VH-VL binders against UPF0292 protein AF_0905. Designs and how they scored, part 21

Target 1, 124 residues: UPF0292 protein AF_0905, of Archaeoglobus fulgidus (o29357)
Amino acid sequence: MEDYKPFFEAIDELKEKSENGWVVVVEGKKDVRSLRAIGVSGEIVVFTGYASTADTLKDRKVIILTDSDAKGMEIEKGLVEALKTYGKIPDVEIKRKIFSNVRKEISKVEEISAFYEKISGIEL

## First folded at step 5 (VH-VL)

Design u07 (framework fv_cosibelimab)
Fold by ESMFold2-Fast, scan of step 5:
Structure u07 (fold): chain C 124 residues (1-124), chain A 120 residues (1-120), chain B 112 residues (1-112)
Amino acid sequence: as target 1 above (124 residues)
Amino acid sequence: EVQLVQSGAEVKKPGSSVKVSCKASGGTFSDYDISWVRQAPGQGLEWMGRIIPIFGDANYAQKFQGRVTITADESTSTAYMELSSLRSEDTAVYYCARESYYRGYYFDYWGQGTLVTVSS
Amino acid sequence: NFMLTQPHSVSESPGKTVTISCTRSSGSIADNYVKWYQQRPGSAPTTVIYEDNQRPSGVPDRFSGSIDSSSNSASLTISGLKTEDEADYYCQSYDSSTYHWVFGGGTKLTVL
């Protein structure tokens, strides 16, 4: 039996920050659908390149929520550096909290909703 | 005081390759993307590609994909653009330009340009 | 990639106002910031407008930029034309779907 409490707590933190004006950055449209399905209600932006995404978000509070794989980590690092040129520090901890507790089960943001449905017993 | 200084003019034969350098000074090199833009005599600006030094990632305009390679050496603060299989149509001034995220992301500093002449 | 279309040339006399258009072929002009570069003969380009309508330090307020979503275009307007304004002008935007920079074809401004 695995304890999924940390995963649910990380999702709740994501929802709360999203509702309070933080913009969530994801890699693609499937990620947007996954996050909407679990109740992320605020603004979600699809990554379109380091400079263009940072330019769009330079005046916003940002949560980077890319996949927990090599490409997702690379995008996260680049976007962090791009946003730092505007004096902005994005939240990357929520992603760590979400995936660190389910590393063997999922690694992609698009998989979060199906996994949430599976372990919560709630139909989405 | 940020400055981009490019290597000197080159004359190349068709079928050969050319490698142009762009040395950055006065700023933190790895914090900025470097684009390469060319301009044939009397023609417009044509974007070729960019390098993101902090990742070693490069992407290229479709027209140049397979012939252009853009690299960076952070230890010398130098970006390079190598164009292979040269044709007479590749005769152009080649510019490097720094992509700055400050105030809306634009090419804030340009190199002086390098004339590459391809002739037999 | 989308295409940015500019008129090949424009001409106007000193002291008058000229406007150079930059029209995006697909997607909205408002989806990405538009920049304008000035290139005088024998020189590298320099930025005259960034972030649609902002001027870098040292660029006279005679230069202004705007976007018009209804025509899907951006415009560079230069008032009080001076002989020194004679140059090629290029618009530029970013295609976020391909991660590519796109330049307009350029407009040659002749003063006089």
Scores: ipSAE 0.007, ipTM 0.533, lowest interface PAE 13.6, mean pLDDT 85

Design u08 (framework fv_cosibelimab)
Fold by ESMFold2-Fast, scan of step 5:
Structure u08 (fold): chain C 124 residues (1-124), chain A 120 residues (1-120), chain B 112 residues (1-112)
Amino acid sequence: as target 1 above (124 residues)
Amino acid sequence: EVQLVQSGAEVKKPGSSVKVSCKASGGTFSDYAISWVRQAPGQGLEWMGRINPIFGDANYAQKFQGRVTITADESTSTAYMELSSLRSEDTAVYYCARESYYRGYYFDYWGQGTLVTVSS
Amino acid sequence: NFMLTQPHSVSESPGKTVTISCTRSSGSIADNYVKWYQQRPGSAPTTVIYEDNQRPSGVPDRFSGSIDSSSNSASLTISGLKTEDEADYYCQSYDSSTYHWVFGGGTKLTVL
C-alpha cells in the first residue's frame, strides 16, 4: 500500500491558502476544473505570459501550480523570475509536495482530481 | 494587435551565414517563447529551435548539427536566427512563430516568412 | 524524437466531410497535446485546432479534432467542406523528453 498522507496534506494546504486569498496560477482550463473538483475555492488564474501574469499578480500572494513536465517547469521558472521583479516570491513548494510522492502515477495538474478520487474513495 | 515582422529576402553563397530577424509588436515580448520553422520549396514545415526571452536560453533540433543559433534582444523586442555553413539545401522560407503558453502550447502568431536562397 | 505521419493528400467534394490522420511512431499520442495548422498557398500557417480538440476564436465549428489511443493517432475532421478549406494541413506535438516540437509531414487537401 502506498502512503499518500503527504499528497493529501499538500492538497489541504492548497485549499486552505486558496480560501485565504492566495491566487493559484495554472496552465489551462482543464487544470481549473480539476482543482475546483477537489474543493479549491479561491481565485485561480490561467497563465497568459510571464510579464502580463506577474503584473496582474504583483500585489497578491501566489501559488504556482503548473505541471511537473518540462514545459510546466519552464513556466514556473519564468514566472518566479518575473514576480521577483516586483519583489514577490511565489509558493512553489505546494506543487513539489503534491507531485513528489506520486510522480509515477501523475505529473499533470489536470490529473489531480481523478487521482484524488481514486485513492480517497470519495466521489467528486 | 500582435504582429511578427521578419527581415527581407536574402541571397547567400554556399559556406556563408545568414541572420534573420523577427520583430514582435503588440504584445509583451518577454511573455512568449519564439520558435523558428523553415519550409523548403514544395516541402513541409521543419522546426529548427526556440528561445525563451526571460532566460535567453535556446534549444535546437539536432538535424542542424550546431549550425543554428537563436538569440533575443528584449530591448528591441527582436528575435534572431543565424544559420551558418550554408548549403544549397538550406534554400527555404524561414518563419518565426510565437508560442502560446496556454495549456496546449500552440503557435498563435507567425511572421510573414523570409526567403533565403543559397546559390553560387 | 518520435515522428508524426500524415497522408500525403486527401480530396473530397464541397459539402462533404474529410478526416486527416496524424499517427505517432513511438510513445503515446495522448502523452502530449496535438495542434493542427492550416497553410494556404503563399501564406504563413494559422492554427485551426489546439489542445487536441479546441478551436481558436474565429475558426468555424466545422473543424474538429480528436485523439484515438488505440490507433495512436490524432485526427482533424472538416465537415461541410468549402473551396476555401483547400490548403495544406499540419499536425504538431511536443516531445517533452527532448524539448522538441515535431511536425507531421503535411496533408494537401483538394476540394473539387
Scores: ipSAE 0.013, ipTM 0.637, lowest interface PAE 7.6, mean pLDDT 87

Design u09 (framework fv_cosibelimab)
Fold by ESMFold2-Fast, scan of step 5:
Structure u09 (fold): chain C 124 residues (1-124), chain A 120 residues (1-120), chain B 112 residues (1-112)
Amino acid sequence: as target 1 above (124 residues)
Amino acid sequence: EVQLVQSGAEVKKPGSSVKVSCKASGGTFSDYAISWVRQAPGQGLEWMGRIIPLFGDANYAQKFQGRVTITADESTSTAYMELSSLRSEDTAVYYCARESYYRGYYFDYWGQGTLVTVSS
Amino acid sequence: NFMLTQPHSVSESPGKTVTISCTRSSGSIADNYVKWYQQRPGSAPTTVIYEDNQRPSGVPDRFSGSIDSSSNSASLTISGLKTEDEADYYCQSYDSSTYHWVFGGGTKLTVL
């Protein structure tokens, strides 16, 4: 009933960048499990704080993939500013593409794998 | 180990201001947010506001807008909460708490509390 | 913004199970994670549950959390109740529309 092609294309972009050295930053361990289940194979780090996370990632290409809620957006904005002190600009567009294409059926990264399984018919 | 140590008890007159400190030790002060919560005698916990020390940005509960100011000094790893125009209803134990950046966010460490008594 | 409503008090005998509810007045309880804090007299609160149902290290597995979207409530369940569990319990959630933390009114647990 819904056109999920943009959602799958956003997930494919995430997987491709992850395989090519981009580090994905998430809020927690459930998010790591969700992304691994859908085939995100590269480095994933759990946010531990603004300064410590930015310092760990200052020489890396970064995708910020926090939840699509106010607290997730606050972490994103803070981490963007912290990385900016190192002259780095993270990717925040992949998150926007993922969540904007699911008409608000999900808002949390941990929900991606179950939703992907539901709409793709593939058991994870 | 992470500890939050608050300043000592205060007795204030109505209309005055109080400034409570919260010194963090252990862990990276710039990695987390500090919230302030108060508890009037026999009452529940009431959130007042928070600060992210790395940026100096603070936000406040609507009830305290205009009379609470939360600041932080990264060089001393200390957060401050200043409450102005004190009333007898402001008599409470004031707590600082560290916001953990796990999903859902919880206050993983709390200060011991500071009793502020407002009396004429 | 929203309110979180808890019963004022609950009581139960040692060894039994007690459940404390936390009901959200507007918006879905599932919109934001729920935490639970334990506060003994004269002490600062300590976290017993975060992320709806997770326990910090050192919290016994007798403590569990759950969400029921149909009643728009979160629950803290304490099994094998012990006298040292006697305390005030507070739920907490985040109001993403206002960027505010919200506490429930608190529940006094008496073990007798």
Scores: ipSAE 0.047, ipTM 0.690, lowest interface PAE 5.9, mean pLDDT 88

Design u10 (framework fv_cosibelimab)
Fold by ESMFold2-Fast, scan of step 5:
Structure u10 (fold): chain C 124 residues (1-124), chain A 120 residues (1-120), chain B 112 residues (1-112)
Amino acid sequence: as target 1 above (124 residues)
Amino acid sequence: EVQLVQSGAEVKKPGSSVKVSCKASGGTFSDYAISWVRQAPGQGLEWMGRIIPIYGDANYAQKFQGRVTITADESTSTAYMELSSLRSEDTAVYYCARESYYRGYYFDYWGQGTLVTVSS
Amino acid sequence: NFMLTQPHSVSESPGKTVTISCTRSSGSIADNYVKWYQQRPGSAPTTVIYEDNQRPSGVPDRFSGSIDSSSNSASLTISGLKTEDEADYYCQSYDSSTYHWVFGGGTKLTVL
């Protein structure tokens, strides 16, 4: 069987940072709902374009949490570059930790809550 | 592991300029920014400016704007800081420091420092 | 630009705990990461805390960082104080509005 401990540890780190002022950037509204369902309580912003999103977040601590597919990785890369223009280096490591052991089961942020519910046995 | 190695000590006359080098080894040179920080004898750390090689752009603290120029040569993995119109109060140890692109937002590696003495 | 204010000096006995504060003059301390650097005499600074409360590899867990939004301050706490902890300590944060790194004035830690 798969070892899901790193997944749960990454989710806990995400929740803790979110509660402590980090802004989580996602691709869409379904991602927001998924993260809220698992207890991510802090500010979450939906990506609206590289320049506009970076301008909104230039004074904030940022976690980029886009999907673990080609489009999501391209958005992550472009947003990292845009934030670097403001001298910011966002956290992309939490996303890697979340998906590292579960990529064959889920690849989208919107799928995290259903998957979390499935493997934890807890109804969300 | 990553290491930043700076050029040797310099003694300069007032009104001249000095150019300090910082050679990076290990890691991809384009993956980080390089900041320059100085420390006058018995004083604290003072940020001077940085370069972001992937953008080709440098920015500078207001105090040094117009006197400092920071450049980078990717082929030699070397960053440079040139300070012009030197005054006696520019006597300091000058450090280069790397800003990580892929980890937490901080200066993860520092050069050993270069003493610049400005005297007549 | 904002300023980061540290006490000029702190002292404590070996084995005790010391805390060094870093207060931001404008804007929220929580809006940008706070880092802490240790500088021993004759040496370049080294990072002891990054991302407010994270330790680089090799830094003992006696070093911890915290943020207090109510006082608009960050703190570096060193427990189990050792003589080799004698050093100057600097906090640092980034002013995203001006693209400037800002250092605190530094705190001289003496272990008596």
Scores: ipSAE 0.006, ipTM 0.522, lowest interface PAE 14.3, mean pLDDT 85

Design u11 (framework fv_cosibelimab)
Fold by ESMFold2-Fast, scan of step 5:
Structure u11 (fold): chain C 124 residues (1-124), chain A 120 residues (1-120), chain B 112 residues (1-112)
Amino acid sequence: as target 1 above (124 residues)
Amino acid sequence: EVQLVQSGAEVKKPGSSVKVSCKASGGKFSDYAISWVRQAPGQGLEWMGRIIPIFGDANYAQKFQGRVTITADESTSTAYMELSSLRSEDTAVYYCARESYYRGYYFDYWGQGTLVTVSS
Amino acid sequence: NFMLTQPHSVSESPGKTVTISCTRSSGSIADNYVKWYQQRPGSAPTTVIYEDNQRPSGVPDRFSGSIDSSSNSASLTISGLKTEDEADYYCQSYDSSTYHWVFGGGTKLTVL
C-alpha cells in the first residue's frame, strides 16, 4: 500500500517546527545535507555525545531525528535519558511518523531527500 | 521540603584557597544539576560554573577557568566549589543553586549564601 | 558570548505598572528561554518567571514576562506595584555557543 501522505505531513511538520525555533539533532553531516535539500531551514545540530549534546540543548526545543536502525535508536534512547536529567522531553514522534510507513524503503535520515524526490517527482 | 544549606562565612588571605559546601536535602541529589553564582558587594549575579553529579563533569565560566573546581559527593548529597589564588576582588557572597528539570530550565532553589572575605 | 543588558534602576509609585527590559547583544533573544529572578536585600534570589512567561507556584499573577524579537529583548512586567516588590531583578538566559549561563546586570526597583 503506497500511501505517502503521512510521510509528507511529517516532513511538513518538521519544516514548520524547524522554522519556529526547534533544533533538529542528527547523527552526521550527510543528514544535515539531506534535510537542507528538502527545505528544513532552522538550526540542525550534529550529535557529539550524550552529555555534551544534552547540555548544549537543555534550554532549546528539540527534535531527535536519528536513523531508524539499531545505532540510531540507541542514540535516541540515550539522548532522551540525558535530556531527562534537564527535565526536557524532546520530540521523537516526527521521526516515527517519517519512517513508520517507509521502513522497507529507507531507514536513514540521509536517504530522505532522494526518497522525497523519487516519490514527489520534484527535483532537489 | 527541598533545602540547600551552605557552609559558614570565611575570611581568607590573598593567595589562599576556599572551599564552600552546599548540602542538598529533600529530593534526589543525582537528578539535579548544581550551579554556583557569586555576588560581590553592591554588584550583580555572576555565574561561575555547574556540575551534573550523574555525568561527573563540571562546566565553568571562562573568567574562572583554571581557578575554580566544582565537585559533588553523591553519598553525602553535597556539592563543593573551590576557588584558588584568592584576590581581594573575590570578596563576595557565593550561592549554590539547583537547576530545575522542568521545561524551561531555571534555578528553582538557592542556598542561603556564603560570605567569603579576602583581606590581608 | 552574548551579554544581557538591563536598566540599572527603575522607580514607580504603588499601584502602578513597571516594565524592566533585558536586551541580548548578539543572536536572537528567542533562541533560548529567559528567566527572571527577584532578590530582596539580605536574601538569596528567588524565581519569578521561567520559560519566558511562566510563573512558579506562589508568584502573584501581577508578574508577567514577554519576548519581543523586533527589539531583541525580554521584559518583566509588574502590575499593581506593592512596597514588597522593592528588590533587584535579574534576567538570565543560556548561551548555547559557549555552554554558559548568562545573567543580566540587574535592575534595582524602587517603589516610591
Scores: ipSAE 0.007, ipTM 0.546, lowest interface PAE 9.2, mean pLDDT 86

Design u12 (framework fv_cosibelimab)
Fold by ESMFold2-Fast, scan of step 5:
Structure u12 (fold): chain C 124 residues (1-124), chain A 120 residues (1-120), chain B 112 residues (1-112)
Amino acid sequence: as target 1 above (124 residues)
Amino acid sequence: EVQLVQSGAEVKKPGSSVKVSCKASGGTFSDHAISWVRQAPGQGLEWMGRIIPIFGDANYAQKFQGRVTITADESTSTAYMELSSLRSEDTAVYYCARESYYRGYYFDYWGQGTLVTVSS
Amino acid sequence: NFMLTQPHSVSESPGKTVTISCTRSSGSIADNYVKWYQQRPGSAPTTVIYEDNQRPSGVPDRFSGSIDSSSNSASLTISGLKTEDEADYYCQSYDSSTYHWVFGGGTKLTVL
């Protein structure tokens, strides 16, 4: 009865952009594992620092997918500012769409795969 | 190649403040958070707080909240830790340390330590 | 908030293997990466293990890390024990709920 269509549509958009050359930036290896489990197939980069990550990604299309908590928002804000110095505008809207209707249930990227399995009835 | 160099030892009176510096050389200062850790004589390591220089935002262990201020100057690649209302129990070696990753991260480089002695 | 508990001291003879445990009081030990630091008297700590079981460049493969979810513990194992391994060892993890680093109380390793 819960409307999870926006969540699934956001995951589909993430998969499509990942397959078409967008690099997904996450906080850690548990996040990589979670995204792989739900079918994100393109390049995923673990954040290693603001200026260093931005420099490695300055010629790439970037999706920032950090946790929807204070720490994750802090990392997102800094990476957005660092990428701006290269004239790049990363996608931060996919993260907002993923978490906007499920914030009471999950806030971490690493939780996405288990939550997806729970609400879809698909075993991952 | 990467090195953290701290300011020298200090002797302070109870009720005063101390400000310890940590200058980074090599690597990218803005990419890394800097943590401060203290160690009282014969005791273990105690985390005090950290700063992410690119934001200027710091967070602190609850025990030190209200007494510690951590700042950074990106132009000089220097982090600072100021501890106020000093007590004899604050006598310790104070370390700065660089964090290499923001999630699965570790303290990859440490300063040499600064001995702060609080005595009458 | 959680605590990391280590034995206060361990001792073993040269050439043998020693294991130091680090037990998490609440939440799973696997929820956050565990790091291990070595501190010799008069020196700053140095990292011997990061991300549960990885070694920094220059750390010999005699040092290994592991996680045991059944005991909610991480372990540092040092094989082929040498006199220069005599030091204090600290485990560390990140508390993502409070955004705080947590250190274990430390273990004094004596090589007898």
Scores: ipSAE 0.007, ipTM 0.592, lowest interface PAE 9.6, mean pLDDT 86

Design u13 (framework fv_cosibelimab)
Fold by ESMFold2-Fast, scan of step 5:
Structure u13 (fold): chain C 124 residues (1-124), chain A 120 residues (1-120), chain B 112 residues (1-112)
Amino acid sequence: as target 1 above (124 residues)
Amino acid sequence: EVQLVQSGAEVKKPGSSVKVSCKASGGTFSDYAISWVRQAPGQGLEWMGRIIPIFGDAKYAQKFQGRVTITADESTSTAYMELSSLRSEDTAVYYCARESYYRGYYFDYWGQGTLVTVSS
Amino acid sequence: NFMLTQPHSVSESPGKTVTISCTRSSGSIADNYVKWYQQRPGSAPTTVIYEDNQRPSGVPDRFSGSIDSSSNSASLTISGLKTEDEADYYCQSYDSSTYHWVFGGGTKLTVL
């Protein structure tokens, strides 16, 4: 019924970049657990505020992976602007690719692992 | 500081089972995966399986599938590895190790090891 | 699944440089990070290299890691060899497609 190939490709890109030193920023600990369950192996940082998080990440390559709801998008925009102060441009495209084709099914990062398990048949 | 402390050495007869514990102290136990690795005398490191405590899901190396069970108790910050149908070839030092997410994925803390001897 | 192949043993004199290879059987060595562990007799392994070429705090800069996609291998290089470097060395990588850790067979380093 649905074509989930773009979702799986986005997850694979996330895992590859995470393995290669990109830091993934999420909103909370449930998001960390979800990403670990699907094999995201690199550093994951929980958002603690715009300036604080940007200062921690100012010399790192960053993937912003907040929820696709209004608050998650607001956090993303604010963190992008904070990192811009350090001359850094984070990856926000992976998030778009993950959620754009599954918006009817999930909107939160913490839901990714259960959804991945459901559509892939892989036990996490 | 983070520390992994394993249960003591065991001597078992062929056909029995052994259950080794690995208690974590310091840090957040449930946010990390725990792997089990064994090493037979004079041999290399052999990965057995891993568990992500918050999901309860364990993954096992195919060689051990059906004989090994890895579990975790988040309330006591303890992981367990149970190996059944023991053979003399299972004589080895068994290690638990924490899987770090920081700067790539690697085993950042190791337990001291538990010697399991399988003999008549 | 893939395998990681290391030489069984290497030896060199104090003060010299030694290199230990770790070759991946299928897929690219660059697809996943490579880690290196040092194990002395009677001890648990300790990490000397992670993230292909990074050193944990306390590991001397004599230890370095590298990746060569042309030979599909990773290498651990130890310069200025000291007697305390004598140990078994293991490479490791993660197979994200199967959620399996893979260890190389190990290399015994003898310092004469």
Scores: ipSAE 0.008, ipTM 0.522, lowest interface PAE 14.8, mean pLDDT 85

Design u14 (framework fv_cosibelimab)
Fold by ESMFold2-Fast, scan of step 5:
Structure u14 (fold): chain C 124 residues (1-124), chain A 120 residues (1-120), chain B 112 residues (1-112)
Amino acid sequence: as target 1 above (124 residues)
Amino acid sequence: EVQLVQSGAEVKKPGSSVKVSCKASGGTFSDYAISWVRQAPGQGLEWMGRIIPIFGDANYAQKFQGRVTITADESTSTAYMELSSLRSEDTAVYYCARESYYRGYYFDYWGQGTLVTVSS
Amino acid sequence: NFMLTQPHSVSESPGKTVTISCTRSSGSIADNYVKWYQQRPGSAPTTVIYEDNQRPSGVPDRFSGSIDSSSNSASLTISGLKTEDEADYYCQSYDSSTYHYVFGGGTKLTVL
């Protein structure tokens, strides 16, 4: 049987940090819907550009949760660089933990909720 | 609103270089990437390369690797595309285009185009 | 990189519906978002569809996009065809493995 414990633990860490004031940055509205469906309750911001997003988040603790593909990695890299201008280092480890445990199944944040429902047996 | 304004038409001799500019206004220049696309007379759109100004890094289509250089100057909100070793086949309209912020990145604004004619 | 293949031309009468296909040569069409651009003579292209099926502000709802995984293709559908729709249409996708944008060859739409 496939061991999905690391995936669920990464989702739990995301929920805990979100509830404790970390802002989650995603690529689009479908990502927001997906994260809300699995119980991410804190502030979620849709990426609107490197400098403008960083300026919005300059006083906040940030989790970058973009897709696990080349474009999502490019957005992550650019936002990391933009946040560095404000002396901020965002969390990029949660994304790595989420997707590294399910690499063959999903690569997009918008897919997390349906996948979570499938492997947990819980209707969302 | 957002505008991309390109430099004017040029006539060049084979073997020379051309440098086309694309000045952005409206929006934040450091928020997006800029692609360069060309279109030979009566032909389709051909992607040449792109730059993300905040990094300064550019990447190029294989066909143009070694001949094209894309740069950006954040202080003037201007991107440049330089194509060297020109030949008659390089006669085309050259466009700059802005890549949007949203996932799926589409070219949401285009420059008016710059006609480059290579003739001997 | 993969290639995107479009029909060279399509034609249809005013008021009818036309569909333009865009077929991906390798990998799944669903692996990357598809965009559609409209180019009228003497003008720069403008976006009519992004993210497979989304319309930019100002694009009429008679323009729609879709993905068909069984044929590995994307489609642009224009209903209620008008003479001002006469233009060249290009599909585009992003090859995330090479960081390259890929355009289809373009389709000339004639409204007769």
Scores: ipSAE 0.122, ipTM 0.740, lowest interface PAE 4.6, mean pLDDT 89

Design u15 (framework fv_cosibelimab)
Fold by ESMFold2-Fast, scan of step 5:
Structure u15 (fold): chain C 124 residues (1-124), chain A 120 residues (1-120), chain B 112 residues (1-112)
Amino acid sequence: as target 1 above (124 residues)
Amino acid sequence: EVQLVQSGAEVKKPGSSVKVSCKASGGTFSDYAISWVRQAPGQGLEWMGRIIPMFGEANYAQKFQGRVTITADESTSTAYMELSSLRSEDTAVYYCARESYYRGYYFDYWGQGTLVTVSS
Amino acid sequence: NFMLTQPHSVSESPGKTVTISCTRSSGSIADNYVKWYQQRPGSAPTTVIYEDNQRPSGVPDRFSGSIDSSSNSASLTISGLKTEDEADYYCQSYDSSTYHWVFGGGTKLTVL
């Protein structure tokens, strides 16, 4: 028996912030497609490297939404560090909220839309 | 175009050290990690360690821990691998490779390789 | 660390299909992405597959990757074999427990 309310609330927060100008950083194009499918409508940027991504986003509000695995955590850590050089603190809590209660089911951003469809009963 | 260019072949005596360089051109040096991989004659690929220049941190395969040091100089876009206490079984081609985060996480560009021969 | 085991060699005629396996000794093969590299004699390796089944630009669609959780293995399949496919092939995965890259032992593909 799983309570998925925190997951849905985190997705809603992601969608609201995205709509209001926060840039979502992901690892790849499958992640972009997954987020678009669940209604993330704002700017999404694919991570291309620590310095280049941070330079692109130095004047923006940023949500880091990498996978909940070792590589994704490494990218998050490095991008946080790179953005600090511009005096910026990205949001890393939305990712934690999304995955913390569903880590036994999914760990990748590209899996969010199919999982959302499965537990909501809505076709995307 | 992205290229990794390594230093030339070396012949070393047992007990000495070797330092191989890997100069990156194209792209932003701070955007990726650099791994070092060796291949003994007729053998497979063996990962030695990596450095993330953005952090200045390196990590190493346990087999090489204590003998290998990987460093990077961002001002020259050059990574280095130094292997100490050389023995004959260290004779190998040493490769540097870029760990790109773009469209996945894999070794997207490789240096041409540096032959290090350890003999008396 | 886990180990990745490949057959030492495989051979097949031009135009046929070969499959090279890569079996993980502990943990699930699906726990980490699998990459495949091609190394021709005298050359540095080049990537033919990343993220289990994706191809870099310029790699022919004759090359494909797959994961089989029941055998705990990844496979590289090359269809329509050409003589230029003759090379050593290495699988690779990342051990997130130790932060180590792990290579398979390599497979020598002979075409003919």
Scores: ipSAE 0.042, ipTM 0.685, lowest interface PAE 6.0, mean pLDDT 88

